# VHH binders against Phosphatase IMPL1, chloroplastic (IMPL1), part 12

Target 1, 311 residues: Phosphatase IMPL1, chloroplastic (IMPL1), of Arabidopsis thaliana (Mouse-ear cress) (q94f00)
Amino acid sequence: VLSEVSDQTRYPRIGAKTTGTISPAHLLEVVELAAKTGAEVVMEAVNKPRNITYKGLSDLVTDTDKASEAAILEVVKKNFSDHLILGEEGGIIGDSSSDYLWCIDPLDGTTNFAHGYPSFAVSVGVLYRGNPAAASVVEFVGGPMCWNTRTFSATAGGGALCNGQKIHVSKTDAVERALLITGFGYEHDDAWSTNMELFKEFTDVSRGVRRLGAAAVDMCHVALGIAESYWEYRLKPWDMAAGVLIVEEAGGAVTRMDGGKFSVFDRSVLVSNGVLHPKLLERIAPATENLKSKGIDFSLWFKPEDYHTEL
Below, E stands for the ipSAE of ESMFold2; O stands for the ipSAE of OpenDDE; V2 stands for 0.75 times the mean of E and O plus 0.25 times the DockQ between their complexes.

## First folded at step 2 (VHH; from h05 with S31D K101R; framework vhh_8h63_2)

Design h05a (at its last look DockQ between E and O 0.05; V2 from the best seeds 0.00; counts 0 for: pae O 14.1 > 2, placed apart)
Fold by OpenDDE, look of step 2:
Structure h05a (fold): chain B 311 residues (1-311), chain A 119 residues (1-119)
Amino acid sequence: as target 1 above (311 residues)
Amino acid sequence: ELQLVESGGGLVQAGGSLTVSCAASGFTVSDNYMGWSRQAPGKERELVAGIYSGGSTYYADTVKGRFTISRDNAKNTLYLQMNSLKPEDTAMYYCARDYSRGWYPFDYWGQGTQVTVSG
């Protein structure tokens, strides 16, 4: 077991303190296998023609998403038949009495996938009593005629890996030298509008803000040290569970947008290389306060009923 | 030029109902977060209800279950239906738009309409 790399002096850790009766190595093995299996399904579909009718393209995305999730579920169920699962497509599966909850996004970045744009991933995380214990994200890179994958993985307290090599967040300590990432949901609500204003502000004061289109990929890029931060509102647990652990284990910081302790069931997330985190929070604070004053809901969501958590 | 004009205020007995309206010009109500605030004498202005551009609504705990915020897109008008009114609801009611970041409260207000609830 490797020592913790995260900045514990500033923000509370979100990773699980224990993995219960199952070893961290075993959880990691299964999450990696599950993500890999899903990624193989996606890889088979990635080269299919895109010059088809709107309906055909939609069907391709839907079929690929469902097939990937099914493949992932088979791996999880084969190894842990009694575990609870929260998947984007299939929803909640299993008994809520389990301490283990698998959060699965079988295809993060469906728009990118549909267009053949190289920024999407398979994301698999497992929680122990609500805290991320192990994670794997398979990122698709390259593009048409040169598709490849990059695999991220982490266990709580075990560090973060990319293609089997240890990774770390950047040491950039100035916003004006930072490359930042954000995302937008499909709902054009007040959170969306607020984030657009943040996007404008940070574009002005940083080296730039990327909008890549896949939350799991965005977080992994922060963990890899090629970006300094990522934030977004209204993500689901399956979007965040794997990525936040990978960032934390890479030495980064994870909080809510208001700087509070993060849960995968939160409706906002900010990840960074740690050193920039307080500066980012300071800039974000007015926007977040405004949203709260308007009564926008920041309570936990998508937490399975009766699922036991130590948050 | 932006304009908000409130109307519909008046005197009503406790337990009664009243609807206030806000006609907007210079912008589209359905594209913005809109809200009703009220201010009683000697008290701070408080947000009563809000409606998001997406149509979701927010209510203060003091009015939840009694008040309903809505809009007519064709008329570009905001409404607040107030039921089961209480003397504590007596206040000047303001219609407002929230457009900009870090600018709460709302960036643009009407002149208000007086609601008085007799005991």
Scores: ipSAE 0.000, ipTM 0.259, lowest interface PAE 14.1, mean pLDDT 90
Fold by ESMFold2, look of step 2:
Structure h05a (fold): chain B 311 residues (1-311), chain A 119 residues (1-119)
Amino acid sequence: as target 1 above (311 residues)
Amino acid sequence: ELQLVESGGGLVQAGGSLTVSCAASGFTVSDNYMGWSRQAPGKERELVAGIYSGGSTYYADTVKGRFTISRDNAKNTLYLQMNSLKPEDTAMYYCARDYSRGWYPFDYWGQGTQVTVSG
């Protein structure tokens, strides 16, 4: 009879083992409400004029970002008065003894928002003892004259959903048939230059690499199965916390770009449909190790000082 | 134009104290996440301290209790007070800005200031 063979491409789980004292359903309800409430602020703003001065457009972006964050914070504080919150604008707020840390990006893709280009989102993730427990991303789609949203969500162990329907990463098993996504920061350092080299190389061997401009959206597209992978250096917890859980709960893989175990507090991420993950790492991991050998800092800049984790 | 200029490094005896500073121009320190990173010869750079725009702080375990990050918003200057210095603290210390994605170009690192701890 035939020899038994098992082929597994699993990577260490990054989602929490439990949602703690708050049930998965309750945590999901609040994370979705928070993201949708922030998105209502952004939706109101998308119809405002964009053909004004650069300063006026910058003020619109800043005002929208702050108003969205305030709306999200109100939902979180009303439901969980003692939870710790990490936001782009406000930094760290709340009780440092809390097991729960909310990572909030009230407007992911601000350049796209300013131009009316339909790739931006509100992203809300909550960690339990350092690991993502629940997540929601509200993505803006359609564009001028046709704005709409769709809502991605997940709980650890509960699967990933888009508008209430279960989603799964793609089954594409060859890089030559994959649609990939990456992003670039504004700093043109060695990490940026390395990623430009990766972009060039992967464009040559895949169906294409997209540079869309919103990290949470990019990860949700992997989870939805319409793209196969996303990677980027120098992201922050609020860029990643929600999207990584949504990818994992859709059946995908999440690591650092060196292939190591991912933490939301790391400064690099590779997400994929899972089956392609080892093939992508064959090129990405050595490039990342070379950056580390040059002393490029991937340290935990955003881990709150007294927030206790399982990490 | 954006600039970060570190100063205050030098030679200090083990157990001593030193304050390094970072004068910023072209942006407001209090509107950004600011940090101090260090690199010893042959080692990776290490983030040793950070301060959020809201004032919350981070410290690496290797310096916790000995180093204090602070800022003077009126002078637009970031500080690192280093107490109880050890030979393993010898490194080039870099001031850094980590600005979120947005509307403006950014510069993250200064030239560094050397701290050397004898003994």
Scores: ipSAE 0.000, ipTM 0.322, lowest interface PAE 12.2, mean pLDDT 86
ESMFold2 (binder alone), look of step 2: mean pLDDT 82; pTM 0.816

## First folded at step 4 (VHH)

Design a06 (from h05 with V29F N32Y Y33A D98G; framework vhh_8h63_2)
Fold by ESMFold2-Fast, scan of step 4:
Structure a06 (fold): chain B 311 residues (1-311), chain A 119 residues (1-119)
Amino acid sequence: as target 1 above (311 residues)
Amino acid sequence: ELQLVESGGGLVQAGGSLTVSCAASGFTFSSYAMGWSRQAPGKERELVAGIYSGGSTYYADTVKGRFTISRDNAKNTLYLQMNSLKPEDTAMYYCARGYSKGWYPFDYWGQGTQVTVSG
């Protein structure tokens, strides 16, 4: 008897197969505490006056990023003093011999935060030997006069939660019924131009494409089943580490933009509800191969042997 | 071609000052966060300072209050003004381009400029 077709069409899992000497439950407890502690700092800043000068807004953003990062770092170091930490504001911190790498985005969606637009998050993921082991994202919702949060979390093999309840990706099986999400890098290069073309193409064939501006929020919306897919060409490990695990544990698919096996150290990602993944790749994979032919760099940020010795 | 070219390194006495510069070409400099890292003899590489496209800055505790990072977008140049230099500041100093959002990971590095502090 031949293998089932459904088993043959599954994408490689990205989550860690084991978490070593630290239990998934213990990692989950600490990623949730870290993300919530950072979110408390951000919540204190959401109602601060927005200065009319560009420098004043930039200072508010940077001060909030740094304070959130410091709060998250304190939680992680207090619980696991020997672990490596990769933060947006501080680079790599900690003991280079550790198998555990914490990928922290203390404020994802900084432009939205600067304007008081309700689409930003605190994102904390921990990798074991390069693979996502546990994750939490605290999303900011509501906006001025009604700010609130919701918390997403996952462990490898443990499923995904939103505010303590199990979540699952949507069952939408046609692009014509899908709500899609994308994002753009700051430089208007060939990747930006190609993604603008994909944005137009997918807008024409789907229910719409959103550009919300916070990668962790975008991936959590796919995991929650309120959008069918998210893709973006220019991302950092801290943009992806938590969200990709939450999507996968909610039953979604995570691959490279060419359909290959994803690594948190890749520069781009395609996440979906799984069933739409091959249909999305029909358009996305050729565009990605064309970008590679133009010399756009799709190499990893870190090789597995290098992240213990970098910086 | 994308390039970061450091200059301004050299010998300086303890307590003195030195400015290192980084000339950037081949990309829209004003759109990127930029940083300085250093590697001292017998030590690991450390991030010493970073600056966002908007001008907000970061400093490592080892240099805070002594070093100032700045940028001149019209000249496509990044600076690190180093004051009250100590022998412990002796290192190869590297200019780096942050990839859009933050300083790390950096997606391009210069070849470095040597700073030696005697004393």
Scores: ipSAE 0.000, ipTM 0.194, lowest interface PAE 12.8, mean pLDDT 84

Design a08 (from h05 with D98G F106Y; framework vhh_8h63_2)
Fold by ESMFold2-Fast, scan of step 4:
Structure a08 (fold): chain B 311 residues (1-311), chain A 119 residues (1-119)
Amino acid sequence: as target 1 above (311 residues)
Amino acid sequence: ELQLVESGGGLVQAGGSLTVSCAASGFTVSSNYMGWSRQAPGKERELVAGIYSGGSTYYADTVKGRFTISRDNAKNTLYLQMNSLKPEDTAMYYCARGYSKGWYPYDYWGQGTQVTVSG
């Protein structure tokens, strides 16, 4: 899908060029079933009491996350018993030579879920030889008394859908008319400080910057065209794998925050509607290079230097 | 706690042989894809050999016919036998637990062992 306002031709595509022996349609059927199955577990828990002690609320979140993960894993293993799986809690599961890796976030936005705030999701992506091949995200909307979901999906080269309808990024071509999104980690390090400065600067020049708290939701909102961009430092593969494919297939652009070619295993992402991408990089790329000069590297989340015998 | 400890590196003459080893604790090497990677100063880390849980192996074109990856399940140890060594083989050699012939990142790395080839 090409768009007149898209500048995707200026940035390398991240989606898989082929999916090997398993068709994109078959991968799509299974990612959708997996995400739906996890979302059914989460939906059973959304109306459980939130007016409880801290310990009881923490148990609800943990139990829901684990039950959602188990349900998703069961779907994947029943359909593709030899595929590799990267789960939020368990690292990579499986010892096969499979070219397929499933990246699963069974409950994205756990703080929002804990409070009943309507911005959380189940996110499932599958990679073929490192590149996103198919994706589905089930977003929870409405909140207490009116919970509902909407389902996002994409295949590499197949475009992006929301509830079965084709979606496209916005045509907004000026930062002054843009609604932007970002997120923050719990660590108040140099990356956090730098992103707070970017938040302030972009708030001054745009229509506003949102901090919703669920990366997969944030990326789906860019794909849907209700926001123009999302960026964040220190992300994990399961935070990004599905959302980045959905953005790209909706006509958006996906790069590292320094403008380089993105990999799901990078530790930062910039997604946009494409046309705004160069304008956003004018400020974001220098800030990212400054962090690299201080020894902070977002090229891969698994780096040999990051491993210690004490882990 | 997962741990990989490489050993057996050292100085060797061009055309010579050397075996490096990797002792694993906290998991079983026979249940995982295991790999050997190397990194010379100023260069990217390169996957040179891998072995799947089922015993099938992978070798980079730069080392095919010269290097042999193996494991001793009783000792929970991975080996890389290096023959016909060249000065270009000089690098830190890292043992890693990984997946799918290196298409996906390794989820645990050792600290490395230095191999220096004179010639």
Scores: ipSAE 0.045, ipTM 0.399, lowest interface PAE 4.9, mean pLDDT 84

Design a19 (from h05 with N32Y D98S Y104L; framework vhh_8h63_2)
Fold by ESMFold2-Fast, scan of step 4:
Structure a19 (fold): chain B 311 residues (1-311), chain A 119 residues (1-119)
Amino acid sequence: as target 1 above (311 residues)
Amino acid sequence: ELQLVESGGGLVQAGGSLTVSCAASGFTVSSYYMGWSRQAPGKERELVAGIYSGGSTYYADTVKGRFTISRDNAKNTLYLQMNSLKPEDTAMYYCARSYSKGWLPFDYWGQGTQVTVSG
């Protein structure tokens, strides 16, 4: 049967099948407000001086990140006082018995923000029982003298939007016509060297590989159809929760870099336009399996100990 | 609460060696880019050494071949081993951590430990 054959080639959907007692529309409203509110704090800081002391620049980034986080937290807590919130580096706030977990990145691409380079974002995702339910990413574009924002959003089963318009992944079906994206952690271990080799190999066979420095932006660019794929090792839940749902709802595919079913608590992600996903996995999956054989840990991380999941 | 507590500074003769340490609490040093910076009176702060969470290291040209950065993950402590010390190495030495997503900028600094190298 054609339907059975087609279903056997599909990657498992990661979005929540239901959102419990809170409607997807209500989650979307709050996730968009939270991301917008954080982005307003970041926008205030984009034109502050960068040619200052090293400590002054560090303070600017830290102060902006903390102020953006506080603004986002206020929106979430005001609307859902009993929900659980996971901030950067595993900071947990709220009720561990909640089925709703908010994964917040108040300033994704801090190095780019520090330099005034136009590739950073505010990213807010909410999970229901471990699965992405709603998401918003506010991307900063233009750069010095022309700063603006682009807003991405999605609900599980509801499709993806950019500035209120439906978006879809590209239909590119050959790697030689693809624009690819990757990122690198600051750990120079076997995963880093393996991904440098993947970068070299894919650069040789595609239209190019970009290293932009903001995971949420990279995933949104795949969802928008201006790049075909993004992959990276050792991303944290706040790096991925919003972007993976936006890609999936734009018609893309989301897996671990070994091709297995993805959760936001996994240590690798491969997102693509779907069509190229098997071709990308032909090279990426063996490289990832080799890292496991070398003792690189791909167990789940940053999942709050009392958070109940259906993973 | 985050804490970075430097220790091990003191007076040392030119050509001597000294190890400074930085005990961290409230976070795990192996998850961050960690660095040692120094500042002498009337001079700008200089990053002298850094260690990525994967163990790769950076050294400023002024200290390369003489200083070694390391960490003990079990003790959650960062070290700077300083050999062949020169009077120009006299400074307050600070340890710092960087955000999990990047090594620049450093988002938390210790109070510092004074190293004085006599001629």
Scores: ipSAE 0.000, ipTM 0.252, lowest interface PAE 10.8, mean pLDDT 87

Design a21 (framework vhh_8h63_2)
Fold by ESMFold2-Fast, scan of step 4:
Structure a21 (fold): chain B 311 residues (1-311), chain A 120 residues (1-120)
Amino acid sequence: as target 1 above (311 residues)
Amino acid sequence: ELQLVESGGGLVQAGGSLTVSCAASGFTVSSNYMGWSRQAPGKERELVAGIYSGGSTYYADTVKGRFTISRDNAKNTLYLQMNSLKPEDTAMYYCARDYSGKGWYPFDYWGQGTQVTVSG
C-alpha cells in the first residue's frame, strides 16, 4: 500500500518521512559539502584543453569524473563511515545493511562537459530506507571565459533552496504556455522511438521542448520555475536521487511516467510544476503503458540486494 | 563507418576457458573507453569488464578474478579472457565503445555480439 506524507499533495510524496538517528540538517550539511567538493574538482578542469580527437575528450572526461567521485567519496566516508554509497555504473561501496544510501553523480552531462557546453552538474543525494532525505546539486553555468556555479539543496519536508534563497516551481497552468524538457538514452529501442514521438507531440502543443543533456540540471530548472516539466525513460538512481527531492520540496510533483508512485530505482521519471502534471500524464501515461505491452522492462534496477527500503 | 566485430564465442565446458575478441575499424580502441557486456535471455544487459583509454580496468563482482580485459593497439582489437567458466556465464557477449569515457552507460556504439554457452 502507498503511504502519503502530506494530505495536501495530489500525488504521493517521495521524500523520507523520517531520517532516523541523523537529523535532516546534518545530512544537508554533508550533502552540500560533498557536492561542493566535487564541483571544485570539476571547476579546475573546465578550462583544460579539448582536442578534436576522441582520445583527448575521453581522457579529460574520465579523469575529471573519477577525481570528482574520489573527492565526494572522501567527504561522505569521513562523515559517515558505515553508510552505503551507490556511484555511477552501479558501483557499491560500504555497509550493505545501512539504512542510508548515497547516490552520487560526480559529473552529470559528460558530453556537455566534454564540449564546454554550460549544462552539467555535480549531484549528491542521500536516501533513508529508499526515500530521498537530503540533496544538493551544483550546476555549472556561463561557459568558456565566464564559468560560474549555482547551488541547489533540499531536505525532506524542509523546502528547496538555490544559492540560499527559497525556490518554488512555476504556476503555469496550460501546456500551450509551458517550456518542457526531455532527454534520450543512448540505446535506440522502443522507449527511444516512443519518446521521440512524445517530443514531436509536445513540441507541437507547447512553447517548446528542450534537450539539454543533464538530468539533474533539468530537474533543478523545473524546481527553479524556469521550465514546467522534465521527463525521461531509463534514468538510473544517481541521475535522479537529488533532483527529484529538490523538485518536490519546491512544490512540484514527481511520478513514474505511468503516473504511479516514484522510487529512485524506477526506470522513468516525470517531474512537473504540479498543476500541469495531470495534463502531461494524459499523453505520457498511455505511451508508457504501450511500452510495457511491447515487453519493455520497467522493474526496479540498481537497488542493492541487501538494502532495506520502505517503498 | 564504425565497425565492432566480435568473434571467438562457442560452447565450452564448466571450468574451461575461452577468449572472445572484438576487431574495431573507423576509430582507435586505445583512445576510447571499451567494454564487454553480456545478456542472457530474459535478463538485463550487464557490463562485465571495461578498460579506460589510460589503461585502468573495471570488473563486475560476478567475474572479478576470473575474467581479464585487454587490448592490442597494433591490431586495434579488444579481448576478454574468460577463465573458470560457469553455466551462469552463458550469454551473448557484446563489445562496446564509449568515446566520452563515461563507462558502460552511455556506450555510443555496440557490436552484434558473440554467443558463449557454458555446459555443466
Scores: ipSAE 0.000, ipTM 0.188, lowest interface PAE 14.5, mean pLDDT 86

Design a22 (framework vhh_8h63_2)
Fold by ESMFold2-Fast, scan of step 4:
Structure a22 (fold): chain B 311 residues (1-311), chain A 118 residues (1-118)
Amino acid sequence: as target 1 above (311 residues)
Amino acid sequence: ELQLVESGGGLVQAGGSLTVSCAASGFTVSSNYMGWSRQAPGKERELVAGIYSGGSTYYADTVKGRFTISRDNAKNTLYLQMNSLKPEDTAMYYCARDYSKGWYFDYWGQGTQVTVSG
């Protein structure tokens, strides 16, 4: 009598169905090493002085980001010299004919890092033919005088882990009992204004909406079950590639904000605990369709030229 | 003022072992990517080993399995343990601070000569 339908299977899965010649376990080993290596660089910088000139603080952020990126790139290139790598701002390294694309955010939440606010991460995801295959996010927690890390990981079909322990999304089934998360870009366009209205509406009807400022952290908090949903317009592949797989493998749902099948190269994401996903889409999907009618561009972006995808 | 001082080079017979050291002052080795590069006469400089601030390591294929990079944070000193040395390992060995991608070094030591007979 009881249905075996899980909320996880209600929406199309985004994780890769195969990883080709390289096993998911091998991809996970390297993605974890890459994220850990970048995070070690970031950890060395967390206690550096913040009460310096604007130029000095900007240099600290930039130098830390670049050093973390260099650390991650070296790990990836040593293990898979022929793989394609996409870094922040669309920087591409390697052969575009590779089926494997590494999406790297060496320091997600740079404003939080600059202030010593404990919500930033190193995020590394690898795609196989456009679909997430393995992921790791190293979250920075505690803050000044008590910095520590929490490591998230997942493989397509393998489930999600936090510090080696299996994690699952929450079972919260009412928006009124939900803790929600969103983020905002710096452009004050119609998407920004629309999301401010969504923030206002959902703040009033839920337990609250958080704006923490690090997309990978926000998605990992949904996967961990300490928040019920995260949505944001104008996200880039490196913002999303790891976090979306971790959410899906923790039993969550991942779609575009119009409810359509998600791609890492899409400009919007809605992640949730699954059971709340239809309730969230009832408001978010019409708002997103209205943005399309106003000329907001939701076409794929930052997909490397000639990268083969099965999207 | 940043300073890197290498020591421990010398003559060693093929198959032997040697450890070179790099004492740093003016900065903390654990806060930077540190590397060992070598240059033989008439050849380009080669990065052979590196250590990231968190302790993860890099090795060139030419030395992987034979060389080990390490550091002593209390002494602010970088080490390269070289085992199973070959005549082809003969070179001037330089300690360097690399703030970026293993391709950019902003500070270099004067070097220490390693000669492998054979």
Scores: ipSAE 0.000, ipTM 0.110, lowest interface PAE 18.3, mean pLDDT 86

